# VH-VL binders against q9umr5, part 95

Target 1, 268 residues: q9umr5
Amino acid sequence: SYKPVIVVHGLFDSSYSFRHLLEYINETHPGTVVTVLDLFDGRESLRPLWEQVQGFREAVVPIMAKAPQGVHLICYSQGGLVCRALLSVMDDHNVDSFISLSSPQMGQYGDTDYLKWLFPTSMRSNLYRICYSPWGQEFSICNYWHDPHHDDLYLNASSFLALINGERDHPNATVWRKNFLRVGHLVLIGGPDDGVITPWQSSFFGFYDANETVLEMEEQLVYLRDSFGLKTLLARGAIVRCPMAGISHTAWHSNRTLYETCIEPWLS

## First folded at step 24 (VH-VL)

Design yk1
Fold by OpenDDE, look of step 24:
Structure yk1 (fold): chain C 268 residues (1-268), chain A 123 residues (1-123), chain B 112 residues (1-112)
Amino acid sequence: as target 1 above (268 residues)
Amino acid sequence: QVQLVQSGAEVKKPGSSVKVSCKASGGTFSDYAISWVRQAPGQGLEYLGEVIPMFHTRNYNKKFKGRVTITADKSTSTAYMELSSLRSEDTAVYYCARTKYDILEGFSDFDYWGQGTMVTVSS
Amino acid sequence: DVVMTQSPLSLPVTLGQPASISCRSSQSLVWSHGNTWLNWFQQRPGQSPRRLIYKVSNRDSGVPDRFSGSGSGTDFTLKISRVEAEDVGVYYCMQGTHEPFTFGQGTKLEIK
């Protein structure tokens, strides 16, 4: 039998967005038990990510307990960060494949319509004033805001991304790394035509330097220092990178070709 | 001026479906979310769900157990609410309403409403 | 779901006299960042609801200053300093802090 699949949605999202994905899984892997977690739907997804991590943890623990053979995670957009954190704090998870579906794994520094929608009167260049305040850190979007021009503020004020990345020292860094390394495979999915994740390479742990030049995963300090286990995972062949062009952010979970190419191979 | 104009009254049989439209004008459609609320005769207000055209996301009140479908067409600035498997209890005036999301200024919930659409479900 | 409880459900008032409506939520409506998504709506006979107050105490444009909202946590109040004939209708509180959004039962304001 196929391992259960747990799906975690993104910002302002809900289980409804994954109706096509469910159809694809049912068709290609009949009998698969798929659970789309309807937690923190809609505006609730703006709550702090650590709060979300705790809620999702409570939901996945029973599912994992009933699946001793292991489970697969499909985590979309903001959900990918939630899942990474989840796997970092859980010392007993049994995740075989962690599929990060167009997630800003290395953070967000976009100036897209999405950002303008949430911050109608602000530009990305001045969001650091908001996001790196105690007030701002109470919003999920600020929890993974990564301003390359204000690295000190990011490192000191980011209450989520900087911690799960091990970029700021904290007492749980070693344990979180150990926990995250329990994952069988890390499947990173994203693409240049996403239009929301900025830079799109963030889905592959690439990101801007201080000059807004995009550096690859292997050039990142978190990789070089192996702060949360990326270097180790890559060395043991556990990281899969699946870039795909021609897919907008809101279509990653509803594209058949993407599913067959990047998701399906890891559901068996 | 901002206006939400809804489609006309509907009379439906039990078990059928109804689709109500809500056309927005006087603002940028994609900058807002559209919610649907219903009111049974002589009763209070009940939230059905929300669509965010910009994000292509939809959120529903789980009470309806998948019977409600909310969509939006940005090209026509029109939101839709479809309710399937209609029951007599679904007889109500259905309203669309607009919400503005702003992290800094706060959420402006339901600042404008449609005129309402009466849906009657009877055998 | 969050239950919104209004009191009273019927409110007969003499013209020119003040009115007060209470709304209590079954759990706190305050987000961790401090915002509280509590709104008040007025529905005149035969009309669509109209928002009067948003975020506990902010009046919408065009709403007379005789309307005021207050409260925190789980207890909220709408006050009308001097009731006028045009104020006849049903008033609803609504929380937008927790999904799904929920309304109070409504308070029917009538003139004695």
Scores: ipSAE 0.914, ipTM 0.949, lowest interface PAE 0.6, mean pLDDT 96
Fold by ESMFold2, last read:
Structure yk1 (fold): chain C 268 residues (1-268), chain A 123 residues (1-123), chain B 112 residues (1-112)
Amino acid sequence: as target 1 above (268 residues)
Amino acid sequence: QVQLVQSGAEVKKPGSSVKVSCKASGGTFSDYAISWVRQAPGQGLEYLGEVIPMFHTRNYNKKFKGRVTITADKSTSTAYMELSSLRSEDTAVYYCARTKYDILEGFSDFDYWGQGTMVTVSS
Amino acid sequence: DVVMTQSPLSLPVTLGQPASISCRSSQSLVWSHGNTWLNWFQQRPGQSPRRLIYKVSNRDSGVPDRFSGSGSGTDFTLKISRVEAEDVGVYYCMQGTHEPFTFGQGTKLEIK
């Protein structure tokens, strides 16, 4: 039988958004138990990501316990960061495929419609003043805001991304790395026409340097230092990269070709 | 001059569906979430769900999951609420209302309401 | 769902006297430091609801200064310092901190 699939949604999202993905899985992998976690929906997706991680952890424990052979995670946008944190904090997770659908794994630095919608009077150049404060860190979008021009503030103030990336010393770093490395495969999905994740290469652990030049995953300090296991995972052959052009941010979970090419092969 | 104008009253039979419209004017439609709230005769207010046109997202009160569909058309600045498998207890006035999600200034919930649309379900 | 409990449900008031409406939530409505999404609405007979107060204590545009909101955590109050004939209607509190958004049962204010 097929391993159960757990789905984690993104910002302002809810379980409703994955109806097409559920149909695709049912067609190609009939009998698969798919659970779209109905937590932190809509407005509650703005809650601190550690709060979301704790709630999702409680929800996935019984699903994983019923499936000793393992489960798969499909995690969209902000949800991919929640899922990566789950892999780090759960000593006993049994995730085989972690499928990251256009997630800002190295952070976000874009004057997108999303940013303007939530911060109408701010721009990417000045949002660090809000996001890198204790007050700002109470909102999920600030938990993965990554201003390449204020790296010192990011490293000091980030309550989430800098920690799960191992960019700041913390007592759990060694345990989190060991837990993350228990994943079977890391499937990275994203593309240049996403329009929201900025840079789009964040979905592949790429990000800006101080000159806003995109450095790919293998050029990142977190990779080179192997701070949370990314270099080890790549060397093991466990990282799968599936870029696809022509897909906007809202369409990753409803594109049949994307599913067949990038998701279907990993749902054994 | 912000205005939310809803479609007219409807009389429906049990088992059918109804679709109510809410046209926004006097603001930028994509800057807001549009929510739907109903009020049965002589009763209080009940939240149905919301649509966010900018993000193409929708979130429904689980009480109505499977029967309610809330959509938006940015080109006409119009939101829609469709309720299917109608029952007599769905008889209510249906309102649209808007929310501004400004993190710095604070969320501004339901600052403007439509005039309401009476939906009557009877055999 | 967060339960919002209003008291009283019926509030007869003498013209010119103060009125006070209580709203209690089944859990804290605090989102973050200084952010509590508690709102008050007025529904006059035959009309759509109108927002009076947002963020616990902020009076909406065009709302008379005799209306005020206060409270924190789980306990909130709407006060009318001097009730006028035009204040007749039903008053609702609503929380937007937790999904789904929920309303109190309503308090019907009448002039005795």
Scores: ipSAE 0.800, ipTM 0.888, lowest interface PAE 0.9, mean pLDDT 93
Fold by OpenDDE, fold request of step 25:
Structure yk1 (fold): chain C 268 residues (1-268), chain A 123 residues (1-123), chain B 112 residues (1-112)
Amino acid sequence: as target 1 above (268 residues)
Amino acid sequence: QVQLVQSGAEVKKPGSSVKVSCKASGGTFSDYAISWVRQAPGQGLEYLGEVIPMFHTRNYNKKFKGRVTITADKSTSTAYMELSSLRSEDTAVYYCARTKYDILEGFSDFDYWGQGTMVTVSS
Amino acid sequence: DVVMTQSPLSLPVTLGQPASISCRSSQSLVWSHGNTWLNWFQQRPGQSPRRLIYKVSNRDSGVPDRFSGSGSGTDFTLKISRVEAEDVGVYYCMQGTHEPFTFGQGTKLEIK
């Protein structure tokens, strides 16, 4: 039998967005128990990510307990960060494949339509004033805002991303790293035509330097320091990078070719 | 100037489906979310769900157990609500309403409403 | 789901007199960032609902200042300082803090 699949949605999303994915999984892996977690749907996805992590943890624990052989996680967009944090705080998770589906794993810094939609009077260049305040950090989107021009504020004010990345020292860094390393495979999916994740390389733990030059995962301090286990995972062949062009952000969970190429191989 | 104009009254048989439209004007359609709320005769208001055209996301009141489908067409600035497996209890006036999401200024929940669409379910 | 409980359900009022409607939520409506998504709607006979108050105490444009909203946490109040004939209708509180959004039962305001 196939391992259960747990799906975590993104910002303002719900289980409905994954109807095609569910169909694909059922077709190619019949009998697979797929659970799309219906938590923090809609505007509630704006709640602090740690709050979401706690909620999702409560939901996945029973599922994992019933699947001693392991489970797969498919986590879309913002959900990918939730899942990474989830795996960091859980010392007993049994995740075989963690599929990060177009997630801003290294943060977000873009003047996208999404940003303009949520902050119609702000540009990315000024969002640090909001997001790195205590008030701003009560919003999920600010929890992974990563301003390369205000690194000091990011490191000191980011209450989520900086912590799960181990970029700011905290007492749980070692344990979180250990927990995260329990994952069998980290499957990173994204692409240049996403249009939302900015830079798109963030889905692969790439990100801007102070000059907004995109550096690869292997050039990131979090990798070099192995602060949460990326270097270790890569070394043992546990990281899979699956870039795909021609896919917009809202299509990652519905594209058949993407599914067959980047997702399906890791559901066996 | 902002208007939400809904489609006309519907009479349906039990077990059938109904699709109500809501055309928005007077603003930028994609800047808002469209929600649907219904009101049975002489009763209160009940939230059905929401669509965000910009994000192509939908959220439903789980009470309806998948019977509600909300869609949006940005090209026509029109939102739709489809309710399947109709029952007599679904007889109600269905409203669309607009919501503005702004992190800084807050959410402007249902600042404008459609005129309502009466849906009658009878054998 | 969050239950919104209004009181009274029927509110007969003499013209020129004040009116007060209470709305209680089964859970706190305050988000961690401090916002409270509590709205008040007016529905006149034969009309669509109209938003009067948003975020507890903010009046919509065109809403007379005789309407005011207050409250916090789980207890909210809509007040009309001087009821006028045009105020006849049903008033609903609505929470947008928790999915799914829920409304109170409605308070029917009538003129004595």
Scores: ipSAE 0.932, ipTM 0.958, lowest interface PAE 0.6, mean pLDDT 97

Design yk1
Fold by ESMFold2, fold request of step 25:
Structure yk1 (fold): chain C 268 residues (1-268), chain A 123 residues (1-123), chain B 112 residues (1-112)
Amino acid sequence: as target 1 above (268 residues)
Amino acid sequence: QVQLVQSGAEVKKPGSSVKVSCKASGGTFSDYAISWVRQAPGQGLEYLGEVIPMFHTRNYNKKFKGRVTITADKSTSTAYMELSSLRSEDTAVYYCARTKYDILEGFSDFDYWGQGTMVTVSS
Amino acid sequence: DVVMTQSPLSLPVTLGQPASISCRSSQSLVWSHGNTWLNWFQQRPGQSPRRLIYKVSNRDSGVPDRFSGSGSGTDFTLKISRVEAEDVGVYYCMQGTHEPFTFGQGTKLEIK
């Protein structure tokens, strides 16, 4: 009766983080097959995102094959970027709901505890020197670092985010857009009290301009040019925005009210 | 200076559980991952898993999945390792050790170790 | 799991002479065109392990300069240029490139 659900974790995560989410799904959608992909756990979550996309692609193929009527994706934090890339590179995906759970879809530019933990001697203003180098792009966190004050460097050096956003000319851009547009619904979840995703509106395809003013999704060039399909999806009524205040970054998958409001309706 | 101080020796029966503590002092607890490693008498070292307090994440060696639980309490700067369904083969000294995840400088694995906790499992 | 193989397992050495311990991994320990997370630890009798070398060749603070590490890919070496009595113990290599982290079986260094 219910489509299978595939869960993709974030940085330093493992399947344990999603135990409460699994319980909620079991209570509201009994019999649903839920798979939390146990790949690139812990330290390996820092490997380049294209490497992770390749590995996760191999893992989802048999799951999708067993469910010809479709599957749902719930993708948390960094995992939401992996999932969006999957939707672009897979010609034959059958994803109905892509649920992006507090993911930095337009990138990250924050002096957060997470940044300081991984880069103890750096600040957001100078991290571009590390991240926008071939060496820095070997680490996943740099694959979605998005410094609004060094846009030319971002566009040239980003091996991942600028490509999947269609911000740089790419021979696969048309195919990736076509593939992404086969998704049934894009469910965007996040909120102002997240504390990690910066700006938090990145979870809704919002981001800073050069003056650090947040431009919402509909004000972004990638939306206006429809570079990977956001304008088309919105016009089709396929984008659901579900912001919720009062939830910290580590609590999105363990809050029942958020589940019932933002996730449950999309697990048909 | 930096210290990892573990709880005292334990004698346990097969089928029971043990919980070993590891209190960090002389540093900032949330800046590190805390890992657990064991050493059976006369044997080598075996990694059990880690907890990262900053990310609220846990990652276990799959050999111990379902039997090991590694947790952290930021307010007391203490990590815990619990091993359930104990068997005589679990008799070992259990160590905690810390890791600094610094991308620029490189990962600094197990720069400090606890003093070890002997866990003896006997009928 | 990545298998770490040390050679020799027992290493009797004359005081004042050099010692060399090999460590081979079943897979490359090179991280995505960058770092190699190979470490060496010393465990003196009755004590906790102590890190000597991290990232292949970086000596920890307080470790005598007679200890050095080298190697790349799958083959690594710990050298002691002139063995002293305090060097008695078991030496372990460990890799942190692949989950789960794994140790070599240990090399027991003793004075002849």
Scores: ipSAE 0.806, ipTM 0.890, lowest interface PAE 0.8, mean pLDDT 93
Fold by ESMFold2, last read:
Structure yk1 (fold): chain C 268 residues (1-268), chain A 123 residues (1-123), chain B 112 residues (1-112)
Amino acid sequence: as target 1 above (268 residues)
Amino acid sequence: QVQLVQSGAEVKKPGSSVKVSCKASGGTFSDYAISWVRQAPGQGLEYLGEVIPMFHTRNYNKKFKGRVTITADKSTSTAYMELSSLRSEDTAVYYCARTKYDILEGFSDFDYWGQGTMVTVSS
Amino acid sequence: DVVMTQSPLSLPVTLGQPASISCRSSQSLVWSHGNTWLNWFQQRPGQSPRRLIYKVSNRDSGVPDRFSGSGSGTDFTLKISRVEAEDVGVYYCMQGTHEPFTFGQGTKLEIK
């Protein structure tokens, strides 16, 4: 029978957003217990990501305890960062497949509709002034804002992303790496037509250098230093990259071809 | 100036559904969330949920989950609230209202309201 | 859900006298160390609600100076320094800090 699936939503989402994904899973893997976590919905998705990680951890513990054979995570957009943090902070998680749906794993640096809608008087070149302040770090989008032109401010001020990436020294780095490496597979999904995640290669652990040239995962310092286990995981053959063009940010969980190609094979 | 204009009063039978519209003018529709609030006769206000037209996201008060659908049409600057499996206790005035999600300035909830739409479930 | 409790529920007042309405929440309404999404609405007879106060103490545009809001954490107050005939109606507090948004049960202000 199939391992239970836990779904973690993104910014402004709620469990309603995943109704089509649930249909696809029911059709191809009947009998699978699927839980779409109904926490930090809508407005509450803007709460600090560590607060969200704490709440989601409390919700997943009993699900994992009832499934000793393991579970799968499907995590969308901002939710993929929550899930990666869960894998690091949970000493005894039993996640087999971590499926990351267009998540800004290396951060976000884009003048997108999200930015304009949430910060009508700002643009990406000046948002660092707000996001890299203690006040700004109280909002989730600032927890993964990554301005490649103010890397020193990012490294100093980031309360979330720089920590889970191992870009800033902290006492739990070794334990978090060990915990993350217990995952069976890391399935990375995203594409060039996403329109929100910027650069879209952030979904594959790529990101800008100081000249806004995209460095792929294997060129990133966090990979080269193996700061949280990416190099080790790739060497095990446990990283799956599933790029797909033609899918906008809001359509990843409602596209049947994407599901069949990138998600279905990993729901063992 | 900002105005939210709702569709007219409706009388419905138990078990049926109703769809109320809310047309926005005097602002940029995509800049706001549209929320729905109801008020039974002689009663207080009750939040139903919201839609964010720009991002096609929805969030519902769990009390109404499975019965309420809130949607938006950006091309007509119109939001809709649909309530199914109607019962007599759903008799109420239904209001739309808007919210601005501005992180820097703060969330601005329900700064403008529609005129209200009376929905009567025949009971 | 966060429960919003208003007191009093019925508030008869004499014209020209002050009025005070209390609103208590079952949980703290603080979001980000200084931002509290607590609003006050007025509903005149036969009309839609109108926002008076947002973020605890900020008066909306066009709202008379005689209205003021205060409070923090779980305890909030709307004051009218001098009640006028046009102030007749029902007053609601509402919190937007926690999902779902919730309203107080309302305070009916009437002129004696």
Scores: ipSAE 0.782, ipTM 0.878, lowest interface PAE 1.1, mean pLDDT 92
Fold by OpenDDE, last read:
Structure yk1 (fold): chain C 268 residues (1-268), chain A 123 residues (1-123), chain B 112 residues (1-112)
Amino acid sequence: as target 1 above (268 residues)
Amino acid sequence: QVQLVQSGAEVKKPGSSVKVSCKASGGTFSDYAISWVRQAPGQGLEYLGEVIPMFHTRNYNKKFKGRVTITADKSTSTAYMELSSLRSEDTAVYYCARTKYDILEGFSDFDYWGQGTMVTVSS
Amino acid sequence: DVVMTQSPLSLPVTLGQPASISCRSSQSLVWSHGNTWLNWFQQRPGQSPRRLIYKVSNRDSGVPDRFSGSGSGTDFTLKISRVEAEDVGVYYCMQGTHEPFTFGQGTKLEIK
């Protein structure tokens, strides 16, 4: 019997986006119980990520309880951050594979069509004024806004990303690290043609320095300090990086080749 | 001069499907979301779902249990609503409506409406 | 789903007199950032709905100032200071805070 699969959607998304994924899983792993969590759909995905984490936690706890052998998580876009936080706060999760599907794991900083859509009168260079305010932090998209030119504001005002990264000291940092390290495998998926995740390397815990030079995961302070367990996971062979070109952001969950190459191997 | 122009009235049999169109003009189509709302004769308004062309995302009222499909074509600035497995209770005027999402200014829910499309389901 | 309850459902009014419609939600409509997605729509006979008020108290362009919206949390009110003949129709409150969006039953305003 295959382990249950739990799917978490992205911004303004819903279970509908995963109809192809469900088909692929059913075809290649028949009998797999797949649950796409229809929580915080649509505009409600703009609610604070901690609120979402709490809601999703309530939904996954009973699923995990019924699957003592473990479960797999497939978390898309913003959902990948929700899942990482979920695994950080849960001291008793049983996640075998955590599949991060084109998620801004190290944050977002780009003048993308998505940004312009949500902030039609703002540029990324000015968004720090909004996102690092108490008001801005009440929106999910600001919870993982990572301005490399305003690191002080990020570290002090980010109420979500900076915390789950262990970049700002907090009383739960050690425990969250311990909890996250319970994951069997961390599968990171993304690619250069995404067009939304900026930089695209954020899906692999890469990100801009102060000069907007992209540094890889191993060069990040969170890795070097092992603040939430990335270094430890890598050392024990638990991190899988699966980059793929030619895939736009809205196609990661529906591309068959991507599924077969990057997702399917971790559902057995 | 924002306008939402919907397709004409439909008469359908139970069990069939209907697809209504909504063409938007007077603004940038991709900057908005399109929602569908229906109104049975002499009754109130009921929300069906929403499509966001820019994000290629769709959200549905779960009440319809998969019978509603909302799509959008950016090239023609047209949104579509398809309702399958039609029942007599689906007889209603179907409206499309526009929503502007702006984090700073707020959400402009249904600031413009189509003229409505009457869908009659009868044997 | 959030239930929107309007009162009254029928509202006969004499021309020139004020009118008031109440709308109550089964759950708070306030987001953590403070916004409240409560709208009021007017539907004249044979026409599509028209938005009058958005975000509790903001009038749309072209809406006369005799229309006003107020309220907070779960209790909202639409007021017409002096009813005119063109105000005849059905009025709906709508919440956009919780999925799925839901409408009140509607209030039918008629002239006595």
Scores: ipSAE 0.931, ipTM 0.959, lowest interface PAE 0.6, mean pLDDT 97

